# Ledger of designs, part 5: miniprotein binders against MMACHC-like protein (cblc-1)

Target 1, 261 residues: MMACHC-like protein (cblc-1), of Caenorhabditis elegans (q7z144)
Amino acid sequence: EMSHAESIKRVVDQKLSSHEGFESHMFKIGSYNEAVGESSPFALPYDDSTMALLILSTPDMFDVAFRKWVVQKTMDFGSFDEVCEMVSSPIQSFLEDRLEIMSEKLRKVEENFEILHDYSMTPQRRPKILMQTCGHVAGAAFYYQPCHFQEDGVTWPPAGRMGPNLKFIGLSLHPIYGGHFAFRSVLIFPNVKIPEFCEKEPRPILTASEDVRTALEKFNYNWKDSGFRDFGNPTRRYSTTQMEFFGRPVAERWEVLRPWV

## First folded at step 19 (miniprotein)

Design w11 (from v17 with L16A L51K)
Fold by OpenDDE base, look of step 19:
Formats: structure tokens, sequence, C-alpha cells
Structure w11 (fold): chain B 261 residues (1-261), chain A 86 residues (1-86)
């Protein structure tokens, strides 16, 4: 069973390689369900030993793999302006293409799998899965939750922009990339059991409670400036182009990519 | 009191519709940060709906009304910030 799980992971890692800006992290559905609570609306209806793979993107997804994709699409369509007109969501279209290629290869090894995305919704318009929890459980990125950093007699988080009536959400930080990464998808393999598998522990990059509180405040109140991404002293970061791309309104994002072609 | 609760409930429905429309657009972008913020916004709306429902049971205090209006303002601010990105 572990040999089969490793073969599945190998196929995924070959098609979504680290050189192309992807990581895969294996975990058990039971570990996730324990973290969210078995009675939670976010609990997944699979056996506890069911294999899952978390897919995340690194900075190189944009600067290497996505760039190659944009150049190729520009050649295929004949001009950059035609690509801009025909492709409304370049990152999503790129990810779909990459996941399709991966899926075609994966089906040869294991036919029965599901893909959940960060945007996957239930009929009740709730998240199908909590990616930050998956990241923590899989040991991919430490998930800093506000509830763990409350101090008795101290009012925290402070009242401010997007104040106390908005949920103060947690932040995941990657040991290499800090906040310069993204959770993308989870692959679930209902027929593959890994009962003896033990997830790695997520590394806490921020150790001082004050630093964690500051990071969470930056993430919740100033998310748009992306300053929260630099917590934990990441060794690799989004390029200036990538930061500009995600920092602009959607309608202006294609123009950031024009210098690539 | 019932009329005021009904007006608040209607405002929540209208807000929810706008958030759902925005969510559909954000879901197609491949931008996980925006997706996290839209989930944050949806949860805030659910919490607000719960608070309005509780008002119908517990009565309307000036303090409770002020809290609801403050929550509306905060939700609308985040909604506008997300809308500016689309």
Amino acid sequence: as target 1 above (261 residues)
Amino acid sequence: SDEKVNRLAQRIEELAEKVYELMEKIAELGDPLLMLMIWRLMEAIEDLATKVHELSKNGLSPEAINQIETAFQEIEELLNELADMI
C-alpha cells in the first residue's frame, strides 16, 4: 500500500515538479478530520487512512512554468492581444492545463481520485476543504491560528480596519517561502490506504508570540500590500513581476505579462 | 421591531447576493489570497445573519443595533476592497 502511494506521489511530482514551482505533501484524511473535528461540516467522508496529496505552488510556478505557458499560448494564438482576449483567467487556465496533464498520467497508476481546490464549494456555498489545515497537517506550512495567541487580560486582536465583526483569520507560513506560496489543490485517493504513514510536523518559523500577532495583524488588516508574506525571513520570494501581477486589479494583470513576449 | 428585523434581513440577503457574485468571479482567478478573503467575508455575513436572527428573539436594544450596523460597515468595506480587485 505504501509502495503504491509512493508511486502515485512520484507521478504527481514528475508532472508538477519542484523545478516548475510545485510541491506535493502526503497526509491521511483522518489527520485532517481530527484537526477540523470529526463532526465539523468540513470533515471529509473517507476512511481515516485514506491517502491525500496537498499541492502547493512556489514562486517558480509563476516565474518559470506559467511564463513558459504564456509564451507558448502567445505563439499558438499568434499575438499577445489575442491571448488576452481569449483567456480571461490566465493563472487558472494554466493550472487547469497542468492538472489535466498530471491527471492523464495519474489515471494510469490510480484511476480513482478526486481533486478539491481552494475554491471548491459545497451546494451550500461553503469550502469543501480547509487548505490551511491541510498544509499544517501535512507539515507543508505552519498554520498560525489567532486562538492560540490570545493572552489573558489583553484585548487582541486590536480594533481597527476590518475590525472585530470580521473573522480574524489564521496565516500559513512555509519554512522556505514564508507567505510567498499558495495552496492550490488536494488529491484524494479513496482506494489507497496509508495507515502506517506519519505526517511530518510543520516547522514553526515564527517563535515569538509578538511576531505571530504582528504577522496576523498584517495579514488581516493589510493583506493587500502583501507585507505579511515576508514574515519568517523567506529565502525565496515572488518576483517583482509576480507581486505586481497579483497586486493589480484583474483587468490590469495581462499588461504586467506583456514584457514576456 | 419586526419591521426593522425584516429590513435588516433583506439587507443581508442583498449583501449575500453581491458576495456570491464576487465569489464566482474570484473562484475563476487562481488567486488564493482573494479566495481566502472572500471566505472571510462569507463567514462574516453568516455571523451577521445569526445576530439579526437573535435580535428577533431577544428584542432590539440600541447596543445590539449599533453592533449590527458596525458589522455591516465592516463587511461592506471588505467587499469594496475585493470588488476593486475584480
Scores: ipSAE 0.810, ipTM 0.917, lowest interface PAE 0.7, mean pLDDT 92
Fold by OpenDDE base, fold request of step 21:
Order: C-alpha cells, then sequence, then structure tokens
Structure w11 (fold): chain B 261 residues (1-261), chain A 86 residues (1-86)
C-alpha cells in the first residue's frame, strides 16, 4: 500500500517538479478531518486512512514554469497581443494545462482520484476544502490561527483598518518561502489507504507570540502590500515581476509579462 | 425597530450579491490570496447577518447598532479593495 502511494507521489513530483516550482505533501484524510472537526461542514467523506496529496506552488512556478508557458503560447499564437486577447486568466490556464498533463500520467498508475482546488466551492458557496489546514496537517507550512494567540485580559486583535469586526483569519508560513508560496490543489485517492503513514509536523518558523500577532495583523489589515509574506525570514521570495503581476488589477497583469517575449 | 432591522437585512443582501459576483470572477484567476480574502468577506457577511437576526430578537441597543455599522464599513472597505483588483 505504501509502495503504491509512493509510486503515485513520484508521478506527481515528476510532472509538478520542484524545479518547475511545485511541492507535493502527503497526508491522511482522517488527519485533516480531525483538524477541522468530524462534524464540520469541511470534513471530507472518505475513510481516515485515505491518501491525499497537497500541491503548493513556490516562486519558481511563476518565474520559471509559467514564464516558459507564456513564451511557448506566444509562439503558438504568433503574437503576444493575440495571447492576451485569447487567454483571459494566464495563471489559471497555465495551472489547468499543468494539472491536465499530470492527470494523464497519474491515471496510468491510479485511475480513481479527485482534484480539489483552493477555489473549489460547494453549491452554498463554501470552500470544499481548507487549504491552510491541509498545509499544516501535511507538515508543509505552519498555520497560525488567531485563536491560539489570544491572551487573557489583552484585547487582540487591535481595532484597525478592516477589523476587528471583519473576521480575523489565520496565516500559513512555509519554512523556506515564508508567505512567498500558494496552496493550489489537493489530490484525493479513495482506493489508496496509508494507515501506517505519519505526517511530518509543521515547523513553527515564528516562535515569539508577538511576532505571530504582528504577522497576523499585517496579513489581515495590510494584505495588499504583501508585507506579511516576509515573516519567518524566507530564503527565497517572489520576484519583483511576480509581485508586480499579483499587485496589479487583473486587466493590467498581461502588460507585466510583455518583457518576457 | 423592525423597520431598521429590515433595512439592515436588505443592506446585507445587497452586499452578499456583490460578493457573489466578485467571487465568481476571483475563482477564475488562479490568485489564492484574492480567493482567501473573498472567503473572509463571505464569512463576515454571514456573521453580520447572524448579528442582525439576534438584534431582531434581543432588541436594538445603540451600541449594537454602532457595532453593526462599523462591521458594514469594514466589509465595504475590503470589498472595494477586491473590486479594484478585478
Amino acid sequence: as target 1 above (261 residues)
Amino acid sequence: SDEKVNRLAQRIEELAEKVYELMEKIAELGDPLLMLMIWRLMEAIEDLATKVHELSKNGLSPEAINQIETAFQEIEELLNELADMI
């Protein structure tokens, strides 16, 4: 059973490689369900030992893999302006292409799997899965939740821009990338059981409660400046081009990529 | 009191509609940060709807109304920040 799970992971890691800016992290659905609560609307209807793989993107997903994709599409369409007209969502289209190629290879090893995305929603417009919880359970990134950093007699979070009446949300920090990464998808394998598998514990890269509180405040009140991403002293960061791309309105994002072609 | 609660409920419905429209657009972008923030808005609107419903049962205090109005302002601020990106 573990040998088959490892074979699945190897196929995923070959098509979504670290050199192309991806990581995969294995976990049990039961570990996720325990973390969200078995009666939670976010609990997944699979056996506790069911294999799952979390896929996240690193800075190289944009600066290496996506850049190659944009250049190739520009050649295929004949001009950059034609690509801009035909492709409304370049990052999404790139990810769909990469996931399709991966899925075609994966189906040869295991045909029965589901893919959930960070944008996957129920008919009630709820998340189908909580990616930050998956990241924590899989040991990929530590998920700092506000409820764990409340102190008795201290009013926290402080009143500020967009708070505290707006829900104060948690932040995930990667041990290498800090906040310079993104959760993308979870693959679920209903026929693959890994009961003996033990997930890696997530590394707490912020150790002082004050640093965690400051990171959470930056994320909740000043998310648009992306300053929250630099917590935990990341060794690798999004490039200036990537930061500019995600910092611009959607209609202006293609123009950031024009120098690549 | 009932008229004020009804006005607040109507404002929540109008906000929810705007958030739903924005959510559909954001879901297609491959931008997980915007997706997290739109989920945050959805939860805030649901919490606000619950608070408004509780006011209808427990009565309207000036303090409770002020908290609701502050919550509306915070929701609208984040909504506008997201809308400016799309």
Scores: ipSAE 0.851, ipTM 0.937, lowest interface PAE 0.6, mean pLDDT 93
Fold by ESMFold2, fold request of step 21:
Structure w11 (fold): chain B 261 residues (1-261), chain A 86 residues (1-86)
Amino acid sequence: as target 1 above (261 residues)
Amino acid sequence: SDEKVNRLAQRIEELAEKVYELMEKIAELGDPLLMLMIWRLMEAIEDLATKVHELSKNGLSPEAINQIETAFQEIEELLNELADMI
C-alpha cells in the first residue's frame, strides 16, 4: 500500500510542484483525529490508517505559477482589462484550474479521493477540517497554540487592545518560510491505507517561549500589516507584489498585477 | 426586562447575518488568513449569544448589560475591519 501511496504523491507533486510553489505532506487521518479529539466535531469519518495529503503554497505559487497563469489569461481574453472583468477571484480561479489538471491525472492512478479546502465549511459555518492541525500532524508547519505558552503567575496576553470576547488564536509557522505560506487543500484517499507510515515531526522556526508569545501577539493584534510572517527570520519570503496584492482591499487587487503584462 | 433580552437577541441575529454574508465573499477569495479571521468572529458571536442567554436567567443587571455591550463593540470592530478588506 506504501508503494501505491508513493505513486499517488508522485503524481500530485508532478502537477503541483515545489518549483511552482506547492508542497504536499502525507499524513494519516487517524493522526489528525487523535489531535482534534475522537469526539470532536472536527474529527473526520475515515479509518485511522486512511492516507491524506496536505497541500500548501509557498511564495513561488504567486510569483511563478500564478504569474504565468495571469499572463496566459491576458493573452486568452485579449487584454488585461477583459480578464479583470471576467475573473472576479483570480487566486481562487487559478487554484481551481490547477487542481482540475491535477485531479484529471490523479484519477488515472486512484479514482476514489476527496478534496477538502481551507474554506470548506459545514452547514453550521464551521471549518470541515482544521488546516493548522493538519500542518502540525503532517510535520509541515509547527502550530503554536496560546495554551502551550502560558506561564503560572504571568498575565498573558496583555490586557487591552483585543477584548476578552475575541479568541486569542494560534499561528502556524513553516520552518523555511515562516508565515509566508498558506494551507490550501487536503486530499483524502478512502481506499488507500498506510498503517505503518510515520509522519515526520514539525521543525519549529521559533523555540524561545518569549519569541512565540511576541509572534502570537503580532498575529492576533496586527495581522493586517503581515509583520507576523517574518518571525523566525525566514529564508524565503513573499515578494513585494504578493504582499501588496493580499494587503489591499479585494476591489484593488487586480490592479496590483498590471505590471506583469 | 424581557424587551431588553428580545432587543439583544435581534441585534445578535442581525450581526450574524452580516457575518454570514461576509463569510460567503471571503470563502471565494483564496485568502486563508481572512477565512481564519471570519471563523474567529463567528465563534465570538456564538459565545455572545450564550452569554446573553446565561446572564438573562437571573435578570440583566447593570453589570451584565455592560459586559454584553462591550462584547458587541469588540465584535463589531473586528467585523468592520474585515469588511473594509472586502
Scores: ipSAE 0.775, ipTM 0.908, lowest interface PAE 0.8, mean pLDDT 91
Fold by OpenDDE base, fold request of step 21:
Structure w11 (fold): chain B 261 residues (1-261), chain A 86 residues (1-86)
Amino acid sequence: as target 1 above (261 residues)
Amino acid sequence: SDEKVNRLAQRIEELAEKVYELMEKIAELGDPLLMLMIWRLMEAIEDLATKVHELSKNGLSPEAINQIETAFQEIEELLNELADMI
């Protein structure tokens, strides 16, 4: 069973390689369900030993893999302007292409799997899965939740822009990338059981409660400046091009990529 | 009292519709940060709806109304920030 799980992970890691800006992290559905609460609306209806793989993107997804994809599409379509016209969502189209290529190879090893995305929603417009919890459980990135950093008699978070009435949300920080990463998808393998598997513990990058509070405040009140991403002193960051791309309105994003071709 | 609650409920429905439309657009972008923020917005609307419902049971205090109006302003601010990205 573990050998089969490892074979699945190898196929995923070959098609979504670290050199192309992807990581996969294995976890048990039961570990996730325990973290969200078994009676939670986010609990997944699989056996506790069911294998799952969290897929996240690193900075190199954009600067290496996506760049290659844009260049190839430009050659295929004959011009950059034609690509811009034909492809409305470049990152999504790229990810779909990469996931399809991966899935075609994966189906040869394990036919029965489900893919949940960060954008996957229920009919009630709720997340089908909590990616930050998956990241924590899988040991990929430490999830700092506001509830763990509240102190009795202290009013925190402070009143600020978009607070205090808006939900104050948690932040995940990767041990290498800090906030310069993204959770993308979870693969669930209903027929693959890994009862003896033990997840890696997530590394706490921020140790001082004050640093955590500051990171959470920046994430919740100033998310658009991306300053929250630099917490934990990441050794690898999004490039200037990537930061500019995601910092611009959607309609202006293609123009950021024009210098690549 | 009932009229004010009904007006607040209607305003929440209108806000929810705008958020749903924006959510559908964000979901196809491959931008996880925008997706996190739209989820945050949805949760805030759900919480606000709950608060408005509680007003119908517990009565309308000036303080409770002020909290609801403040929550609306904060939700609208985040909504506008997200809308500017689309």
Scores: ipSAE 0.851, ipTM 0.937, lowest interface PAE 0.6, mean pLDDT 93
Fold by ESMFold2, fold request of step 21:
Structure w11 (fold): chain B 261 residues (1-261), chain A 86 residues (1-86)
Amino acid sequence: as target 1 above (261 residues)
Amino acid sequence: SDEKVNRLAQRIEELAEKVYELMEKIAELGDPLLMLMIWRLMEAIEDLATKVHELSKNGLSPEAINQIETAFQEIEELLNELADMI
């Protein structure tokens, strides 16, 4: 029943809270499977009414929660240099720590659940789950797909730095944060059914087709400069520090954080 | 000829192995944007393999070879961009 599903969501929201830069969004596996296509290799083998929660991060994940984690790790290890040496992947390590804390409490309410991540892959090196589709289906972030913005008699997209042999892919924009967010994980609850749950429609931050096409071009041709994140003039954005961290090569990322300590 | 097709298939497999190695590193970062771009790259490699197969049905004309080399170049550009971030 929906009461149990709400209890599960409350636990997740308590441990991965909005003020620490997390959001959870409920959806049915059936809604996801319908969107990817029932015969798609990306369809998930769960009952259509199966409860799922999409976890995404907002700017405060980095600026509030991750910052506290880095400071604490520095104190625990004795120095910033020790943390840098011992922890090669700081964001991933932080998220794993937080997911474990959440999972420990969640198991007391519902023991049977699975976690899939944006990086989860099949043996064929393909995504186990399509995060942009999850975001749209759950009403969390509108997924702008190139096929929906074609015009008859107009050639689009034009050639770019990555030419026509690379797929021109869609972009997800959050109604508040634009592109200043990230899909992280999906929790799946095989024993929790929500057949009457109706996902809300995602609110588009961009509505004019020309604005969408421009954003998609920016994303596909110039994604490294992160300019695509600002389409829709979002009211809340990644901090300068977060933009610097993710904008640098991995080997340089730890040094971005040194002023925190 | 079958020899040219075999050499192109070998080049594709060597490219795929480089991408697999990079993919494993990216998967550990907690950086979903890079993860999305590596997924896009894998699709392109699979499409290139299909393109080589389809174009080889009539022999590899100079035009077919040019299409294939252009695809290699575009894939290698994204691969280099991703590798520079790692």
Scores: ipSAE 0.808, ipTM 0.919, lowest interface PAE 0.7, mean pLDDT 91

Design w11 (from v17 with L16A L51K)
Fold by ESMFold2, fold request of step 21:
Structure w11 (fold): chain B 261 residues (1-261), chain A 86 residues (1-86)
Amino acid sequence: as target 1 above (261 residues)
Amino acid sequence: SDEKVNRLAQRIEELAEKVYELMEKIAELGDPLLMLMIWRLMEAIEDLATKVHELSKNGLSPEAINQIETAFQEIEELLNELADMI
């Protein structure tokens, strides 16, 4: 089963390669279910030993793979302006194209798999899967949860800065990229069991509680300026183009890419 | 009062409807940060609905109404901020 699991991972890594800004991280559904709670509505209905692969993107997804896709679409449609008019959601369209290419190859090795995304939702408009939990369980990115970083004698989060009705949420930081990454999808293989597989522990880029609390405050109070991404002094970061693209209103995002063509 | 509770419930439903529409648009962007923030907003709306229900059991005191209005303002501010990006 481990040999089959590794062949599956190899196909995924070939089609969503690290050089093009993707990482895949293997984990067991049982490890995820234990972390969310077996009775949690977020628990997934698969055997504990079921293989899963977490897919995340790194800065080169945008700077290398997506850029190539935009250039190719411009050639296919005849002009940049035509692409802008016909493709309203460039990142999502690019990811869907890449996932379909991967899926076609993957079906030749393992026919039965499911894909869940960060945006996958139930009919009740709730997340089907908690990506930050997946990242932690798989050893991909340490998930800093506010409840784990309370300090005796210190009121935290600070009173009055955030009302009680907007939840103070946790932050995932990658050991290399800090916050310059994104969880994208989870592949689930119901017919592939890996009971002997042991996930690596996630490496924390921040270890001092005071640093974690500062990062969490930055994330919760000022997420739009993207400063939270730089905690831990990551060596690789989103390019200025990527920061501009995601920082602008959606209608303006295509124009950020015009210098690429 | 039953009329005040019904009006608050209607406001929550209208707010949730706006968030659902925005959520569908955000889900198509490939922007997980915005997706995480809209999930956060949905949790806040659900918590507000629960809070209104629990506080209404004993009648809505002026303090309870102030807490509820503060929650609406905080939720609406984040909603507007997200909507401005879409």
Scores: ipSAE 0.786, ipTM 0.912, lowest interface PAE 0.8, mean pLDDT 91

Design w15 (from v17 with E74Q)
Fold by OpenDDE base, last read:
Structure w15 (fold): chain B 261 residues (1-261), chain A 86 residues (1-86)
Amino acid sequence: as target 1 above (261 residues)
Amino acid sequence: SDEKVNRLAQRIEELLEKVYELMEKIAELGDPLLMLMIWRLMEAIEDLATLVHELSKNGLSPEAINQIETAFQQIEELLNELADMI
């Protein structure tokens, strides 16, 4: 069973390679369900030993793989302006293309799998899966939750721009990339059991409670400036182009890519 | 009064409709940060609905109304920040 799970992971890593700006991290559904709570609306209806594979993107997804995709699409359509007109969501279209190619190869090894995305939602408009929790249990990125950094008799988080009544959410930091990464998808393999598999522990990049609180405050109150991404002293970061792309309104994003072609 | 509670409930429903519209647009972008923030916004609206319900059990004091209105303002601020990106 572990040999089969490793073969699945190998196929995924071949099609979503580190050179193309992807990482995959294996975990058990039971480890996720334990973290969210078995009675939680976010618990997944699979056996505890069921294999899952978290896919995240690194800076190179945009700066290398997506760039190649944009150049190729520009050649295929004949002009950059034609691509801009025909492709409303370039990042999403790129990811769909990459996941399709991966899925075609993966089905030859294991036919029964489900893909959940960070944007996957229930009919009640709730997340189908909590990606930050998956990242933590898989050991991919440490998930700093506000509840773990509260002190008795201290009112935290402070009242700020986005006030005490706005939901204060946790932040995941990658050991290499800090906040310069994104969770993308989870592959679930109902027929593949990995009961003997032990996940890696996520590395706590921030150790001082004050640093964690500062990071969480920046993420919750100033998310738009992306300053939260630099916590944990990342060795690799999003390029200026990538930061500009995600920092602009959607209607202005294609123009950021014009210098590539 | 029951009338004040009903008006607050209607305002919450209107916020949910706007959030659902934005959520559908954001889900198609491949931008996980915007997706996290729209989930945050939805949870904040759910929390506000709970707050309104709880505070209404004993009657809406001026302090309770101020707390609710402050929460609305903060939700609307984040909503506008997200809407400006779409």
Scores: ipSAE 0.862, ipTM 0.939, lowest interface PAE 0.6, mean pLDDT 93
Fold by ESMFold2, last read:
Structure w15 (fold): chain B 261 residues (1-261), chain A 86 residues (1-86)
Amino acid sequence: as target 1 above (261 residues)
Amino acid sequence: SDEKVNRLAQRIEELLEKVYELMEKIAELGDPLLMLMIWRLMEAIEDLATLVHELSKNGLSPEAINQIETAFQQIEELLNELADMI
């Protein structure tokens, strides 16, 4: 089964390559279920040894792969203005195109798999899968949770800009990119069992508790300025273009890309 | 004052309807940060509903009303920030 699992991962990595800003990280569903809790509504109904692949994006997803896609779409539609009119959600459309190419090749090796996304939701409009937990158990990105960074005799977090009623949530930081990455999808292979697979522990880019608490406050209180992404002093970051694109209101995002064509 | 509690519950329901609409739009963007923030907002609204229920058991004191109104203000601020980006 490990040989088959490795063949599956090779196909995924070939079609969603590191050069094009993707990473895949293998984990067992059982490791995820243990982390969310066996009775949690977020636990997934698969055997503990079931193979899964976490897919995340790095800065080159936007700067290399998405850029190529935009240029090609401009040629296909005839002009930049036409692609803007026809494609309202460019990042989502790009990712769907890439996942379909990957899925077509993957079906030749293993036809039984499911894809869950960061946006996948139940009928009750709750997440189908907790991506930050996946990142941690797969060893891909350390998930800093507020409950693990309490100091005895000190109330933390203090009251923030939005106050105590907004839930204070955890932050995932990549060991190379800090916050300059995003969890995208999880592939689940119900017929592929990897009981002997051991996930590596995620490498924390922040180790001092005070640094972690500062990063968590920045994330929870000031996420829009993207300053949280730079904690740990990552040496590879989102480009200025990517920061501008996601920093603008949705209707203005296409115009950021015009210099590409 | 069941009428006041019913008005708070109606206001929560109106917030949920706005959030559901934004959630569907955000889910189409390929923007996981915004998706995470809308999930966070959903949890805050659920907590607000619980808060209203618990505080209403012994009547809505001025302190309870202030606490509830502060929570509404915080939730509406994040909702408006997300709506302005869409």
Scores: ipSAE 0.791, ipTM 0.914, lowest interface PAE 0.8, mean pLDDT 91
Fold by OpenDDE base, last read:
Parts: sequence; C-alpha cells; structure tokens
Structure w15 (fold): chain B 261 residues (1-261), chain A 86 residues (1-86)
Amino acid sequence: as target 1 above (261 residues)
Amino acid sequence: SDEKVNRLAQRIEELLEKVYELMEKIAELGDPLLMLMIWRLMEAIEDLATLVHELSKNGLSPEAINQIETAFQQIEELLNELADMI
C-alpha cells in the first residue's frame, strides 16, 4: 500500500514538478478530520487511513510554468489580444490544463480519486475542505489560528476597522516562501490506505506570540497590500510581475502579462 | 419592533445575494486570497445573522442597534474591497 501511495505521489510530482512551481504533501484523511473535529461540517467521509495529497503552488508556478503557458497560447491563437479575448481567467485555465494532464497520467496508476479545490463549495456555499488545515496536518505550512494566541485579560484582536464583528481568520506560512505561496487542490484516494504513514510536523516560522499577532493583524486588516506574505523572512518571493498581477482588478490583469510576448 | 427586525433580516438577505454573486466570480479566478476573503465574508454575515437574532430576543436597544450597524459597515467595507477586484 505504501509502495502504491509512493507511485501515485511520483506521478503527481512528475506532472506538477517543483521546478514548475508545485509541491505535493501527503497526509491521512483521519489527521485532517481530527484537526477539524469529527462532528465538524468540514469532516470528510473517508476512512482515517485514506491517502490524500495536498497540492500547493510556489512563486515559480507563475514566473516559470504559467509564463510558458501564456507564451504558448499566444503562439497558438496568433496574437496576445486574441488570447485575452478568448481566455477570461488565465490562471484558472492554466491550472485546469495542468490538472487535466496530471489526471490523465494519474488514472493509469489509480483510477479512483477525487479532486477538491480551494474554491470547491457545497450547495450551502461552504468550503468542501479547509486548505489551511490540510497544509498544517501535512506539515507543508504552519497554520496560525487566532484562538491559540489569545492572552487572559487582554482583548485581542483589538476593536477596530475589522474588529470583533468581522471574522478574524488564521494565516498559513510556508517555511521557505512565507506567505508567497497558495494552496490549490487536494487529491483524495478512497482505495489507497496509508495507516503506517506519519505526517511531518509543520515548522513554526514565527516563534514570538507578538510576531504572530502582528502577522495576523496585517493579514486580516491589510490583506490587499500583500505585506503579510513577507512574515517569516521568505527566501523566495513572488516576482514584481506576479505581485502586480494579483494586486490589480481582474479586468486589468492581462495587461500585466503583455511584456512576456 | 418586529418591523426593525424584518428590515435587518432583509438587509442580510441582500448582502447574501451580493456575496453569492461574488463567490461565483471569484471561484473562477484561480486567486486563493480572494477566495479566502470571500469565505471570511460569508462567515461574518452568518455571525451577523446570529447576532441579530439573539439581540432581537431581548429587544433592540440603542446599543444593540449600534453594534449591528457597526457589523454591517465592516461587512460592507470588505464586500466593496472584493467587488473592486472583480
């Protein structure tokens, strides 16, 4: 069973390689279900030993793999303006193409799998899966939750612009990339059991509670400036082009890519 | 009054409709940060609906109304920040 799980992961890592800006991290569904709570609406209906793979993107997903894709599409369509007209969501279309190619290869090794995305929702408009929790249990990125950094007799988070009446959410930080990464998808393999597998512990990047509180405040109150991404002193970051792309309104994003072609 | 509660409930429904429309658009972008923020917004609206229900049982005092209106303002601010990106 472990040999089969390793063969699955190898196929995924070949098609979504680290050189192209992807990482995969294996975990058990039971580890996730324990973290969210077995009675939680987010608990997944699989055996505890069921294999899962978390897929995340690194800076190179945009600057290397996506850039190659945009250049190729521009050649295929004959002009950049034609690509802009035909492709409404370039990042999504790129990811769908990459996941389809991966899935075609993966089906030859294991036919029975599901893919859940960060955008996958129930009919009640709730997440099908909590990606930050998956990242934590898989040891991919440490998930800093506000409830773990409260102090007795101290009102935190402070009342303010997005005070207690607006949900204050946690932040995941990658040991290499800080906040310069994204959770993308989870592959679930119902027929693959890994009962002897032990996930690695997520590495804390921020150790001082004050630094964690500052990071969480920056993320919740100033998410749009992306300054939260620099916590933990990342060695690799989004390029200026990538930061500009995600910082602009959707309608203006294609123009950021025009210099590539 | 029942009329004030009904008006608040209607405002929550209008917010939910706007959030649902934004969620559908954001889900197609491949932008996980926007997706996290729209989920945050959805949870905040659910919390507001609960708050309105609880405070309404005890009567809508001026303080309760101020708390609710402050919550609406914060939700609308985040909603507008997301809408400006779409």
Scores: ipSAE 0.862, ipTM 0.939, lowest interface PAE 0.6, mean pLDDT 93
Fold by OpenDDE base, look of step 19:
Structure w15 (fold): chain B 261 residues (1-261), chain A 86 residues (1-86)
Amino acid sequence: as target 1 above (261 residues)
Amino acid sequence: SDEKVNRLAQRIEELLEKVYELMEKIAELGDPLLMLMIWRLMEAIEDLATLVHELSKNGLSPEAINQIETAFQQIEELLNELADMI
């Protein structure tokens, strides 16, 4: 069964390669369910030994793979303006195309799998899965949760712009990329069991509690400036073009890509 | 008291409708940061609904009303920040 799980991961890693700005990280559904709580609304209804793969994107997804896709689409449609008109969500359309190509190859190895996305919703409009928890459990990125960095007799987070009555959320930091990455999807394989598999431990990049608190404050209060991404001294970062793309309103994003064609 | 609670409940419903519309748009973008922030906003609204429920059990004091209005203001600020991106 581990051999079959490894063959599945190999197919995924071939179609969503590191050179194209993707990583896959294997974990057991039971490890995730333990982390969220077995009675949690986020617990997944699979056997504890069920194989899952977390897919995340690195900076190269945008600057290499997505760029190639935009250039190809521009050639296919005949002009950049035609692509802008026909494709309302370039990143989403690119990811769908890449996941479909991957899925076609994956079905030849294992037919029975589900794909959950960071945007996957229940009928009650709740997340189907908690990606930051998956990242932590799979050892892909350390998930810094506010509850773990409370200090006795100190009121934290401080009252301010996003004061005590607004949800203060945790931050995941990748050991190479810091905050310059994104969780994208989880593949679940109901027929594949990996009971003997042990996930790797996530590496804590930030070790000082004050640094963690500062990172969480930047993420919660100043998320738009993307300064939170630089915590942990990442060796690879989003390009200026990628930062500009995600920093602009959606209607202005295509114009950032015009110099590519 | 009941009228005030009902008005607050209605304001929460109106806020949820706006957030749901924004969430549908954000879900199509492939922008995980915006998606995280819209989930944060949803949790904040759920927390606000819980706060209104708990504070209403003993009647809404001026202090309780001020706390609820402060929470609304913070939620609306984040909502506007997300809306400006779309």
Scores: ipSAE 0.856, ipTM 0.932, lowest interface PAE 0.6, mean pLDDT 93
Fold by OpenDDE base, fold request of step 21:
Structure w15 (fold): chain B 261 residues (1-261), chain A 86 residues (1-86)
Amino acid sequence: as target 1 above (261 residues)
Amino acid sequence: SDEKVNRLAQRIEELLEKVYELMEKIAELGDPLLMLMIWRLMEAIEDLATLVHELSKNGLSPEAINQIETAFQQIEELLNELADMI
């Protein structure tokens, strides 16, 4: 069973390689369901020992893999302006292409799998899966939740720009990338059981409660400046081009990529 | 008054419609940060709806109205921040 799970992971890691800016992290659905609560609307209807793979993107996904994709598409379409006209969502289209290539290879090893994305929604417009929880459970990135950093007699989060009446959400920090990464997808393998598998413990990058609170405040109140990404002293970061791309309105994003072609 | 509660409920419905429209657009972008923030916004609107419902049971005091209006203002600020990106 573990040998088959490892063979699946190997195929995924070959097509979504670290060199192309991806990581995969294995976990059990039961570990996720325990973390969200078995009665939670986010609990997944699979056996506890069911294999899952969390896929996240690193800075190199944009600066290496996506850049190659944009250049290739520009060649295929004949001009950059034609690509801009034909491809409304370049990152999404790139990810779909990469996931399809991976899926074609994966189906040869294990035919029965589902893919949930960070954007996958229920009919009630709720997440189908909580990616930050998956990241924590899989030991990929530590998920700092506000509820774990409340102190008795201290009113936190403080009344600020996004005061106590707006949902204050948690932040995941990767041990290498800090906040310079993204959760993308989870592959679920209903026929693959890994009961003896033990997930890695997520590494706490921020140890002081004050640092965690500051990171969470910056994430919740100033998410647009992306300064929350620098917590935990990341050794690898999004490039200036990537930061500019995601910092611009969607309609202006293609122009950030024009210098690549 | 029932009229004030109804007006607040209508404002919440209008916010939900805008959020649903933005959510559909954001889901197609491959931008996980925007996706997190639109879900945050959705949860905040649901929390506001719950708050309005709870406060309405005991009558909308001036303090309760001020709390609700403050929540609306914060939600609208985040909504506008997301809308400016789309």
Scores: ipSAE 0.862, ipTM 0.938, lowest interface PAE 0.6, mean pLDDT 93

